# Ledger of designs, part 26: VH-VL binders against Rho guanine nucleotide exchange factor 33 (ARHGEF33)

Target 1, 176 residues: Rho guanine nucleotide exchange factor 33 (ARHGEF33), of Homo sapiens (Human) (a8mvx0r265to440)
Amino acid sequence: KRQTVALELLESERKYVINISLILKIKATFQGSDGKRNSKERSLFPGSLRYLVQQHLDLLHALQERVLKWPRQGVLGDLFLKLTNDENNFLDYYVAYLRDLPECISLVHVVVLKEGDEEIKSDIYTLFFHIVQRIPEYLIHLQNVLKFTEQEHPDYYLLLVCVQRLRVFISHYTLL
Below, E stands for the ipSAE of ESMFold2; O stands for the ipSAE of OpenDDE; V2 stands for 0.75 times the mean of E and O plus 0.25 times the DockQ between their complexes.

## First folded at step 17 (VH-VL; framework fv_roledumab)

Design k3 (from j4 with heavy chain D107E; at its last look DockQ between E and O 0.79; V2 from the best seeds 0.83)
Fold by OpenDDE, look of step 17:
Structure k3 (fold): chain C 176 residues (1-176), chain A 122 residues (1-122), chain B 107 residues (1-107)
Amino acid sequence: as target 1 above (176 residues)
Amino acid sequence: QVQLVESGGGVVQPGRSLRLSCTASGFTFSYYWMHWVRQAPAKGLEWVADISYDGRYKYYADSVKGRFTFSRDNSQDTLYLQLNSLRPEDTAVYYCARDSFYETGDEAFDIWGQGTMVTVSS
Amino acid sequence: AIRMTQSPSSFSASTGDRVTITCRASQDIDNYVAWYQQKSGKAPKFLIYAASTLQSGVPSRFSGSGSGTDFTLTINSLQSEDFATYYCQQYYSYPYTFGQGTRVEIT
């Protein structure tokens, strides 16, 4: 059922956004009045992180509204078209995130190891990974929605374009 | 209606313990980080602690660290703050507050309870 | 901990006045600032987040500005219901900290 897979997408986004909230809180623990700590914190977390998180949250709210108020012909493709448009910086920030991530991982290892909290380190890595995998996950979800969308449905071509766009994007980056 | 209701406040002697509760309603409790903020009489606001949506992460102010314990029961939509080794300086109205992240993307406090008064005196 | 210093601590104003409250952070905290209103005997009310974004349901006469270390809450035209204590708060780093508050009293 089309609505079912849309709900799955929504729930996935909820879980994702709630989980990545943790990374912001952890980030806040590395920030403080100590200038040295601040410098380390900036290196530990990609600069694009806050923007990406906000974009995901915005998407979540949009999805929530569409899915929970699901008319017979619910449309989702336009949300993802907007998200991935050239006019939107989301994908650019995502690329920036990917570029910064290797160095951040290395620094997290050093700094968190020094502080002796392995659980935090593990969570940071997990969350970093979730962000990396989110675009591929969107592709999967949208493909699933598309499978249950009739060609005559208003969302059909929107979803097709989104799926194609995401495929092309993913193909250009090896970390995905 | 989104609401937070604190309870458990009272008058106790120094060194004693209290357990505060905060019951949430009108929203999906398990989606939100939650906070305790206190306010001494005729003074400003002081952040006390927060807890992650799943209870795995807890952060405390230095003034309460080692004495206060934050917990939550998502099945009951309830927060708990165990106040141990209470001191006169802990006298305050204690507010539970919802973290605004899920709503705004920022970690402010968008919903507050009415507060419960804790008085520590000899 | 990051210190948030509000100014002034208190002042008197009249309805219709333009009111400005300032908050200075002890270090750069980007825009991680929230503002609250607290009336006597009541819980704080959420007004502004991200330094300048108005919370839903808050009157448009309220506005926030600033980034880095200096932040401002402005009430464009003070109403009778606006007489209260206002607090700034940073959520840039743990521990979260509030300003000492600014009491806006009626003249």
Scores: ipSAE 0.882, ipTM 0.941, lowest interface PAE 0.5, mean pLDDT 93
Fold by ESMFold2, look of step 17:
Parts: C-alpha cells; structure tokens; sequence
Structure k3 (fold): chain C 176 residues (1-176), chain A 122 residues (1-122), chain B 107 residues (1-107)
C-alpha cells in the first residue's frame, strides 16, 4: 500500500520532469536571437528556472533509487526534508520563480505575438503553470503516503514535518 | 547496454531520398529528446535536428529545414529521419544521439550511435 | 547562429604532456558547453558538460573550465588512449553548434 502510493509519486515526478525539459528547449529558441541582450532582469524566463529543474531532477533520481528498491520499512520523508530544508534554498528559489513569473508571462505575450507563433505561447504558459502547481502536488502525494504510514514507522515524523512545511509554503507563496 | 543503432544509409544521386532509422535499447526511449548529428568526410560535427520525447516538437538546422523530416515511434523505440532532395553537401556519416537532460540536467549528447554513411554523388 | 572557435587546430604531444584546448563562443553562453572526444572511425564520446562537470566514467585527468565566451579543456598527463580529436559544443541556443575540432596527435 505504501509502496503503491510511493510508486505513484515516483511516476508523477518522472512525468513532471520530462515534461518541463521542454521549457528549457523553448528557452533555447530565443537565446540565440538575443544578440542585443542587455539584462537578465528583462528575461523571458525566470532566473531560478535552471536551478529548480535540477532540484526536481535530483529528487527524481533519489526517488527512483528509493522506491524501485523499496525495503520493508521504506522511508521517503528524508528526501523531502532535504529538498525543503532552509540550507537547500529550493523553496527560496521557488519564491523567486513565483515573483518573476508575471513579468515573464507579459514578455512572452509581447514577443510571441510579434513572431506569430501561438502554439509556442500556449505551451510556455502551460509549462510555467505546471511548475507553479508542483509544490501543491507534492503535498497531496505526501499526504497519501502519510495516510498509509503507522505512527510507529520511522517515516511518520519525517512526513509530518514535510507536510507542514509544504502547507505553510502554499499558504504564503502560491501564484494561483 | 545502452545502445543506439543507425541504419538506412547508402549511395544515392542528387535529388533522391533516403530514410534513416535509429533503434534504441537499454533505456526508456520515451523519456529523452533525440538528435541527429552529421559529419562530412574528414570534417567536423554539425547538428542536424532534434525531436522531443513525445515527438511533438522538432527543430532543424537551416541547411536541412524543409528537406528533412524527423519522426519517432515510442512503441518501437525507433527514430526516423526522412532525407529528401538530397544534395552533394549532405554527404556525411549520420549519428543519432541521446539528449543528456534526463541523466544530467543539461542538454548535451551523452549516447551516440555508430553512425550510418550517406553519400550523395552522381 | 553561435560560432564556436577552437584553438589550436592540431597539437602534437607525447604521453605525459599537459594539453590545453581553447574554445571561444561568439556570444555569452554562460556555461552551456560540452566537450567530446572522437577517435578515428568512431562516434564521439561525451566527456564534459556545463563547462566543467565530468561525465561519469571519464578519467580525472580531464578537466574543463570557463564561463561566458572562453572555455578550456585540459588533459593532465596525456595517456596513449587520449590521442584523438576533441570538439566543444554549445547547447545554449538553437542551432546547437560545434567547434571545428582539435586533433591531438602523437609525434
């Protein structure tokens, strides 16, 4: 039961990570045409994007190792504690992403309209939104794992802390 | 273990067509962007095109745009490159290559096939 | 398109030598640089990404450095298996481009 829900989290993270690789490729279609690039603060894409993608990828790799070779008392909470702790800066970079996003959306609208590529515009918006929603999705996944975790389990306390951290973050920093 | 194998190269006259194939094994093909890179005899490497993990996005070098068409079949772990209106300057070894993003977070080329030779001459 | 210019075009060296290959980009590309080794008649082999990060299984005598427009590949204490052609490649912007190559040859 716990293993089934953990596998669902792993598959969700895998699909998420491969899907967001597209935003980096789309970014690459604009970077070479910016021979007059003057400031990253007027960039079409959030500055924290590359760091966040790497953190999500590292989580995916850790989940693959943990979940596919699931021991009887498998622990997941430590992975998310590592991701969300103050020293990692992950959530701080997510805050930076959320704060950059409105300007990035506005710039995409202007740039894509001038070039007339409506499909790229739609995909950029969808991908920006997917990244916004990933933290709420983690909360849902971890709550499901906790549902099947007995209080005696070594993961119980770890999961409680992770769920609380994510709830606090969502209440303060969600762009929805 | 991880392997890419190209096929379909040959000698053709200018204006003719060829279809190259690349078969993947040892990894989950549908997780990766894939690329074609070519190398003319005794010359350097030239990126030709790439295709997204789901086949929806395709980008081409200007030298081949409009003449070459990418596709992939994720159920058969196979990539196809249709080479139309071939020119003598298309003569090269054609490599398929795996994008390294899923492994490294960066979009370099971490796995290469052995290559297949395309010769365009009269 | 971003031009990647390698120097030197070729380099004659002996086992044990230190070799430095330079790659210059026509614009700022941050650290979006990879390096490849290609032996005669073979496909390229992935060595380095993000300008300085060694791919798994690559010997530690290889190192990369640089950011912006100037990048280097250094081979410390050449081994017999290191005689090959080396390419830099940018993946900052489409179209992706390679340097023209640097042939490291035995003399």
Amino acid sequence: as target 1 above (176 residues)
Amino acid sequence: QVQLVESGGGVVQPGRSLRLSCTASGFTFSYYWMHWVRQAPAKGLEWVADISYDGRYKYYADSVKGRFTFSRDNSQDTLYLQLNSLRPEDTAVYYCARDSFYETGDEAFDIWGQGTMVTVSS
Amino acid sequence: AIRMTQSPSSFSASTGDRVTITCRASQDIDNYVAWYQQKSGKAPKFLIYAASTLQSGVPSRFSGSGSGTDFTLTINSLQSEDFATYYCQQYYSYPYTFGQGTRVEIT
Scores: ipSAE 0.796, ipTM 0.892, lowest interface PAE 0.9, mean pLDDT 88
ESMFold2 (binder alone), look of step 17: mean pLDDT 94; pTM 0.956

Design k4 (from j4 with heavy chain R56K Y57W; at its last look DockQ between E and O 0.81; V2 from the best seeds 0.84)
Fold by OpenDDE, look of step 17:
Structure k4 (fold): chain C 176 residues (1-176), chain A 122 residues (1-122), chain B 107 residues (1-107)
Amino acid sequence: as target 1 above (176 residues)
Amino acid sequence: QVQLVESGGGVVQPGRSLRLSCTASGFTFSYYWMHWVRQAPAKGLEWVADISYDGKWKYYADSVKGRFTFSRDNSQDTLYLQLNSLRPEDTAVYYCARDSFYETGDDAFDIWGQGTMVTVSS
Amino acid sequence: AIRMTQSPSSFSASTGDRVTITCRASQDIDNYVAWYQQKSGKAPKFLIYAASTLQSGVPSRFSGSGSGTDFTLTINSLQSEDFATYYCQQYYSYPYTFGQGTRVEIT
């Protein structure tokens, strides 16, 4: 059922956003009153992180509103078209995130090793990875919704465009 | 209606323990980080601790580290703050507060309880 | 810990006045600042986050501005219900810290 798949997308986004909230908290632990810590913290986490998190949260709220108040003719494709269009900087920041990530991982390794908390390191890496994999996950979810969308449905072509756009985007980046 | 209700405050002697509770209603409790903030009489606000949505992550102010323990039961929509080795300087109204991240994307405090008074005196 | 210094500590104002409260952080904290209103004997009320974003349900007469180290809360036309103590708070780094508060009293 189309609604079921939409709900799965919503729940996935909810779980994702709640999980990545942790990365901001961890980030806050590295942002001490020491100027040296600040410089290290800026290097430990991609500069695009806050923006991306906000965009995901906004998407979550939009999805929640749309899916929980689901009419028979529910539409989701417009949300993702907006997210991924050229007028939105989401994908640009995502690319920036990917570019910065290798260096951040390296620095996290060095800094966390000094502090002796392997668990934190593992969690940070996991969270970094979740962000990386989120775009491919969107593709999967949207494809699933599309499978249960009739051609005559208003969302059909919107979803098709989104799926195609995401496929093209993913194909350009090997980290995905 | 979104609501937080604190309980468990009282008058105790130094060195004693108290357990505070905060019961949440009107929202999905397990989606939110939660905080304790305290306010000494005629003083300002002091952040005490926060706990992750799943209870796995906890952060404490230095003034309470090693003495206070934060926990939560999502099945009961309840927060707990175990206050051990209480000191006179711990005297304050203790507020539980909801982290606003899920709503705003920022780690502010969007919902507050009415507070419960803890008095530590000889 | 990051210090948040509010000014002034207290002042008197009249209904209709434009009121400005400032908060200075001991270091650059971007826009990770929230503002709260607390009336006597009551819990704090959430007003502003991200330095300048008004919380839903808060009157538009409230506004916040600033980035880096200097932040401002403004009430463009003070109402009778606005007499209270206001607090700034940073959530840039642990531990989260509040300003010492600014009490707005009626003249």
Scores: ipSAE 0.877, ipTM 0.939, lowest interface PAE 0.5, mean pLDDT 93
Fold by ESMFold2, look of step 17:
Structure k4 (fold): chain C 176 residues (1-176), chain A 122 residues (1-122), chain B 107 residues (1-107)
Amino acid sequence: as target 1 above (176 residues)
Amino acid sequence: QVQLVESGGGVVQPGRSLRLSCTASGFTFSYYWMHWVRQAPAKGLEWVADISYDGKWKYYADSVKGRFTFSRDNSQDTLYLQLNSLRPEDTAVYYCARDSFYETGDDAFDIWGQGTMVTVSS
Amino acid sequence: AIRMTQSPSSFSASTGDRVTITCRASQDIDNYVAWYQQKSGKAPKFLIYAASTLQSGVPSRFSGSGSGTDFTLTINSLQSEDFATYYCQQYYSYPYTFGQGTRVEIT
């Protein structure tokens, strides 16, 4: 049922947001680094990270509000339409994240200390990858909601547009 | 209804141990990082430690690292702080505090308990 | 560790006064600053995060500003319930640290 797949999306977003809160804590272990470190154009963590985390959290809060009080004509497409809108910088910051990420991964391997750091490196990479995968995961979730949405439902067209926008975005960055 | 209640404080001699507890109610405990913050009598606040929502990740202030151990039991909505090898400078009111990330996106402390007093004296 | 230095350490004021408390970080911490109010014998109360964002339920007479190393808490029209000690706190880097506190007393 449509309510069931909407709840699955909410639970997925909650788990995702809570899980990525860890990356900000890990970042905080490195931000007070002292000594001879010179200013470099390269950064250990993508510059857009904090902004993206906040956007994902805002989406979680919006989903919680919608799903907790699920009306007979529950709509989700407007939330994702705003997120993927041309005027919204969310996807642009996601592009910036993707472009920064290879250098960030390389720097993690150089900067992070030996012994006891192997688990932290693996966890950092996993968290970076979760953020990369979240856009494709949104596509899957929205497709599932759309499958249970009748063409007459007010959400149908909104979801179609969102799904297409996400497909275009994913396809474009497979080619880059 | 959102509440944190500390317990387990007391008077002990240097070198002894205590175990503090903090019980949460009125919110979904397993969504939040949690912290301990202490305050010596008539002094300022000092961050002591935090613990991740699932208990897997823990960070400690240098002054307590190796002596204090933070843990949580999400089935009982309870935090524990094991205080070993206590020193006179550990004398303080110990607060548990909720990380505000889930509410605000920032790692400030939005909910505090009323504290439990630990006195270490010879 | 990042040092947070508050100024002044204490001062006296009357109800209706505009009060400004400053906090200086020993390095650039962006806007990763929170402010807390603590009354004698009580736990701290969360006021402000991200340097300038008021927590829900905090009166609008409180405001925060700053970025980088210099931060301020302003109480625009001091009320009788505002006499307390105020702390800034950075959460930019572990270990998280607080300023030493600023005590606001009745004149």
Scores: ipSAE 0.812, ipTM 0.897, lowest interface PAE 0.8, mean pLDDT 88
ESMFold2 (binder alone), look of step 17: mean pLDDT 94; pTM 0.959

## First folded at step 20 (VH-VL; framework fv_roledumab)

Design u1 (from j4 with light chain D28G D30R; at its last look DockQ between E and O 0.78; V2 from the best seeds 0.83)
Fold by ESMFold2, look of step 21:
Structure u1 (fold): chain C 176 residues (1-176), chain A 122 residues (1-122), chain B 107 residues (1-107)
Amino acid sequence: as target 1 above (176 residues)
Amino acid sequence: QVQLVESGGGVVQPGRSLRLSCTASGFTFSYYWMHWVRQAPAKGLEWVADISYDGRYKYYADSVKGRFTFSRDNSQDTLYLQLNSLRPEDTAVYYCARDSFYETGDDAFDIWGQGTMVTVSS
Amino acid sequence: AIRMTQSPSSFSASTGDRVTITCRASQGIRNYVAWYQQKSGKAPKFLIYAASTLQSGVPSRFSGSGSGTDFTLTINSLQSEDFATYYCQQYYSYPYTFGQGTRVEIT
């Protein structure tokens, strides 16, 4: 049962990472313009985007190794502790992402409407918000893993710490 | 062992069409963006087109826009490149290539087929 | 489109030589550069991405460096299997583009 919810987390991360690969390709269609027309010098895409996508990909690779080779005492909490560690800048880059996002949305609105590509605009907004929602989704997944984790299991307290860290982060930084 | 195998090349007259195929094996095809890259005889490499993991997004080099159509069938692990209105300058070896994003986070080409030759001449 | 200009276009070298190939982009492309090796009649082989990161299985005698507009591929102590044509490629902006190639020949 615990393995089943861990597999759900792995598959969710895989679908997420593969889907957000679109952001980097779409960004490549706009690189060279810089979006300076009668606006701020900031680009159409948050500066931390590339770093966050790489961190999510690295997590996916780690989950694949851990979950597909699921020992009797499978541990996941250490992966998310490393991701949310104070010495890791992941959550700080997430804050920067959230801070940049309103301006990026406004620039996409102007640029894409002028170019007339409504489908790509919808996809950009969806991808932007998928990244925003991924931290709350991790919380839900980890809570589900914890639900099937006995108190004496080596992962129990690791997951408790992760859940608390994510709850604190979410409480301070909400959606746009 | 991961592999890409192209087919469908041949000799055709200008203005005719060909359909190239690329069959993937040894990896989960639906995780990857895929590309076509061509190389004219004794010349360098030219990127032709790419297609998203799910087939929704397609980008083309200006030299082939409106003439070439890229598609994929994830149930058959196969890519297709429809080459219409062929010109002598389209003469090249055509490679399919795998985007490395899922492996590396970068959009380089980590796996290549051996290529299929397209010759457009009278 | 971003032009990628390699130099030299060709040259001869001996086994054991240190070989340096340069690639210049027509605009800043950060580190979004890959390098490929191609032997005559064969498909290109992936060597380096992100300007300096070696693909797994690539010998450590290969290295890459650079950022912005100027990039290099270096082969320390050239081996007999390293005689080939080398291409740089940018993936910063569509369309993706390659350098024209640098052919490394045996002396």
Scores: ipSAE 0.804, ipTM 0.893, lowest interface PAE 0.9, mean pLDDT 89
Fold by OpenDDE, look of step 20:
Structure u1 (fold): chain C 176 residues (1-176), chain A 122 residues (1-122), chain B 107 residues (1-107)
Amino acid sequence: as target 1 above (176 residues)
Amino acid sequence: QVQLVESGGGVVQPGRSLRLSCTASGFTFSYYWMHWVRQAPAKGLEWVADISYDGRYKYYADSVKGRFTFSRDNSQDTLYLQLNSLRPEDTAVYYCARDSFYETGDDAFDIWGQGTMVTVSS
Amino acid sequence: AIRMTQSPSSFSASTGDRVTITCRASQGIRNYVAWYQQKSGKAPKFLIYAASTLQSGVPSRFSGSGSGTDFTLTINSLQSEDFATYYCQQYYSYPYTFGQGTRVEIT
């Protein structure tokens, strides 16, 4: 069962990363040679977006490796400790993302609406939302893994610390 | 082994149509954006089009917009490029290429097929 | 479209030489640049991404640098197998565009 929930986490991350790749592609459509487009791009997408996407991708690769080596190691907690520690800027960039998001949403509404592409607008909003919800989703996944982890397992304490850290973090932000 | 294999090239007259195919193997096809890049004889590389992992999004170069249609079948690990209203300037080797995002985080081209030649001449 | 201008178009060098190819973008594109090697009659080979990150399996004699508008591909100690045409590419904005290519001939 522990392996099953770990696989669920991996698949969730895979789907998530693949989906958010679309944001970067959409972003690239606004970065054309037109100076007006460049200014729009800065306004439409949070500056922390690229960094966050890369971090998620790196996590995905690490998770994939761990899941493949599950019979030998079966440890995930260290990956999330690294992701959420003070030495890593991931949570800081995430906070920056949340801070910038309201303005980006407003600007997307104005700019994309003028262009008449409601589908793109909807997709952008959906993807923005997915990024916001990813931290709470990590908490859920890690709690599920922890639930099926014995106290004597090397991952138990790591997962416990991660879960507590994420709970505290989430409690400080109402958007989550 | 990760591999892309193009097919469907040939010699056609202007105004005619061709359908190119690209078959992927050795990786999970549905995880990746895919591209077509072409190269005219003794010329450089030109990006033609890309398609999202699920086929919902397609982007085209201005030179082919309205004439070329990109599609994919993830169940068959195959890409398709429908070439309509062909022009002499469309004469080129057409390569399918894998987007490197899933591997590197960047939208470069990490895997290429061997290419298929399309010749448009009267 | 963003124009990528490579220089030189072609040149000759000897084995062991240090060679440098430059690519200039028509506007700022940060580090969203890739480099490819293409040998005669073959498909391009992926060398570098993010302007300076070497693709796995590519020899360490290859390196990339640059940010903004000016980018450089360097080959330290040119080898006989490095005879090829090299292309820069930007993926900062659609449409993706390539440089015109640089042909490296080995004397």
Scores: ipSAE 0.893, ipTM 0.944, lowest interface PAE 0.5, mean pLDDT 93
ESMFold2, look of step 20: ipSAE 0.802; ipTM 0.898
ESMFold2 (binder alone), look of step 20: mean pLDDT 95; pTM 0.961
ESMFold2 (binder alone), look of step 21: mean pLDDT 95; pTM 0.961
OpenDDE, look of step 21: ipSAE 0.889; ipTM 0.940

Design u2 (from j4 with light chain D28K D30R; at its last look DockQ between E and O 0.70; V2 from the best seeds 0.81)
Fold by OpenDDE, look of step 20:
Structure u2 (fold): chain C 176 residues (1-176), chain A 122 residues (1-122), chain B 107 residues (1-107)
Amino acid sequence: as target 1 above (176 residues)
Amino acid sequence: QVQLVESGGGVVQPGRSLRLSCTASGFTFSYYWMHWVRQAPAKGLEWVADISYDGRYKYYADSVKGRFTFSRDNSQDTLYLQLNSLRPEDTAVYYCARDSFYETGDDAFDIWGQGTMVTVSS
Amino acid sequence: AIRMTQSPSSFSASTGDRVTITCRASQKIRNYVAWYQQKSGKAPKFLIYAASTLQSGVPSRFSGSGSGTDFTLTINSLQSEDFATYYCQQYYSYPYTFGQGTRVEIT
C-alpha cells in the first residue's frame, strides 16, 4: 500500500509537470519580437514561473528514480525536505508567485480577451491555479504515504517533518 | 534505444499533397512535445511545427500555416504531418524531433529522426 | 521572428585547434539557446542547451557561453570527428529559429 501511494504521488507529479509545460509554451507565444509583447510577457506571467517549473521537473525525476528503486530504498521524505528547506528557494519563489498572480490574472484577462481566444485564457487560468494547488496537494500525498509508513521505517520521521512543515506553511497563506 | 523514424517522403508536383509519419520508440511518447524541422538542400535548419503531448496545441511556422497539419496518435507512438498545397520551396529533408523539456526543462531538440526527403518539382 | 546570426559562415581548422563560433540574437533571449552538430548526410545532434549546459554524452571539449544576445560555442581541442556544420537555435519565442550554420572544415 505504501508503494501504491508513492506511485500515485509520482503519477500525479508527472501529470502536473507535463500539464504545466503548456504554460511555458503559451508564454513563448507572447515573447516575440514585438516590443509590446515582450513588455507584456513579464506582466502576464509571474517571474518565478520558470524556476518553479524547473524545480517541479527536478522533483519529478528524483521521485521517478526513488520509485524505481523502491524495493531497495523506498524513501521520499528527504526529497521534500530538500525542496522545502531554507537553503532552497522553492518556497520563496512560490510565495513570489502567489504575490504576482492577481496582477497576472488581471492582465491576462485584458490582453487575451482582446485577442479573442477564450480557450487559451481558460487554459492559462487553469494552469495558474494548478501551480497554486500543488503545495497543498503535496501535503495530501505525503500524509497518505506517512499513513502507511511504519515508525521504524527510515522515511517516517522525514515524512513527518515534511508534513508538519507544509502544514505550517499553508496555514500562513489563506489563498492555499 | 530511443529512436525516431520518419517516412512518407517522395517526389510530387506543386499543389499536391503528402503525408509524413514519424514513429517513436524507446521512450514514453505521450510525455513529450514533438517537432518537425526541415532542411532544404544545402541550406540550414528551419523549424516547421510542434505539437503538445496530448495533441491539443499545435504551433506552426508562418511559411506553412494553413497548408500543413500536425497530428499525433499516442496509442501508436506516431506523429503525422499532412503537407497540402506543396510548393517548390517546401523541398527539404523533414526531420521529426523530440522536445527536450521533459528531460532538461528546456524546449530544445534532444532526439532526431534520420529524416525523409520531400521533393516538390514540376 | 527572432533572427539568429552565426559567424563565421565557414572556416578551416586543424585538429587540436581551439575553435569558436558565435551566434547573435536580434533581441534579448536570456539563455534560451541550444547548439547542434550536423555531419554531412546525417541528422543534427544535440550538444548544448540553456546556452551553457552540456548534453549528456557530449565530450567535455565542447562548451557554450552567453546570455542576452551574444552566444558562443567553443571546441577546446578540435578532433577529427568534429568537422561538421554547427547550428545555434533559440527557443525563447515562437517561431523557433536557427542560425544559418557554421561549417568547420579541415585545413
Scores: ipSAE 0.896, ipTM 0.945, lowest interface PAE 0.5, mean pLDDT 93
Fold by ESMFold2, look of step 20:
Structure u2 (fold): chain C 176 residues (1-176), chain A 122 residues (1-122), chain B 107 residues (1-107)
Amino acid sequence: as target 1 above (176 residues)
Amino acid sequence: QVQLVESGGGVVQPGRSLRLSCTASGFTFSYYWMHWVRQAPAKGLEWVADISYDGRYKYYADSVKGRFTFSRDNSQDTLYLQLNSLRPEDTAVYYCARDSFYETGDDAFDIWGQGTMVTVSS
Amino acid sequence: AIRMTQSPSSFSASTGDRVTITCRASQKIRNYVAWYQQKSGKAPKFLIYAASTLQSGVPSRFSGSGSGTDFTLTINSLQSEDFATYYCQQYYSYPYTFGQGTRVEIT
């Protein structure tokens, strides 16, 4: 049913946001030695990371309100349209993230982490890639919601627009 | 009613051990990083340790590293702090605190227990 | 570790006064600052995060500002329930650290 698939999206977002909270804590272990004013714009972590995490958290809170109090005319498409709106710049920050990531991966590769070294290093890589995969995962979730959405439902055409926006975005960064 | 309740404090001699507990209620415990913060009598606040939502990551203040061990049991919504090799300087009220990330996106402490007193004296 | 230095250590004020407490970090920490209120015998109460964002339920007479190294907590019109000790705290880097506290007393 539509509510069941919407609940799966909510739970997926919750697990995703909670999991990526770890990357900010790991970043904090490095900020005591770095983060001072520098002539170079270099970091072990993508510059847009904090902004993206906050946007994902805001989406989680909006999904919780919408899905847990699911009305007869439950709508999700408006949330994802707002998220992808040019005024939020969410997708632009994702592009910036993708462009920064290869350098960040290289820097993590050469950094020695004494305590829990290989586990922490592996977790950083996993978390970096979770963020990369989240836009494709949203597409899959919205397609599943759309599958159980009747054409007369107010969400139907909102979801179609969202799906198309995400497809276009994924196509663009695949070509780049 | 969101609540944290500490227990296990007491008076012990230097070099001895104590185990503190913190029981959470009114929220989904497994969503949150958790912290211990202590306050010596008539003194300021000192962060002691934190633990990840799943218990895999733990960070400690230098003053307690190697002596204190933080753990959690998400099935019972409970935190534990094992205090070993206690020193007079560890005398304090110990608070458990909830990390606010899930609520705010920032790593402040939005919910505190009322604390449990640990006194280390001969 | 990042040192957080509060000023003043204490002061006396009357109901209705505008109270300003400052907090200085030993390095730049962006806006990763929280403020807490603690009354005698009680646990700290969360007031402000991200230097300037009020926690839900905190009276609007409280405000925070600052970025980098210098941060301010302001109480625009002091009320009788506001007499307490106030702490700033950074969460930019491990270990997390608090200022030494500022006692706001009645006189």
Scores: ipSAE 0.807, ipTM 0.894, lowest interface PAE 0.9, mean pLDDT 88
ESMFold2 (binder alone), look of step 20: mean pLDDT 95; pTM 0.960

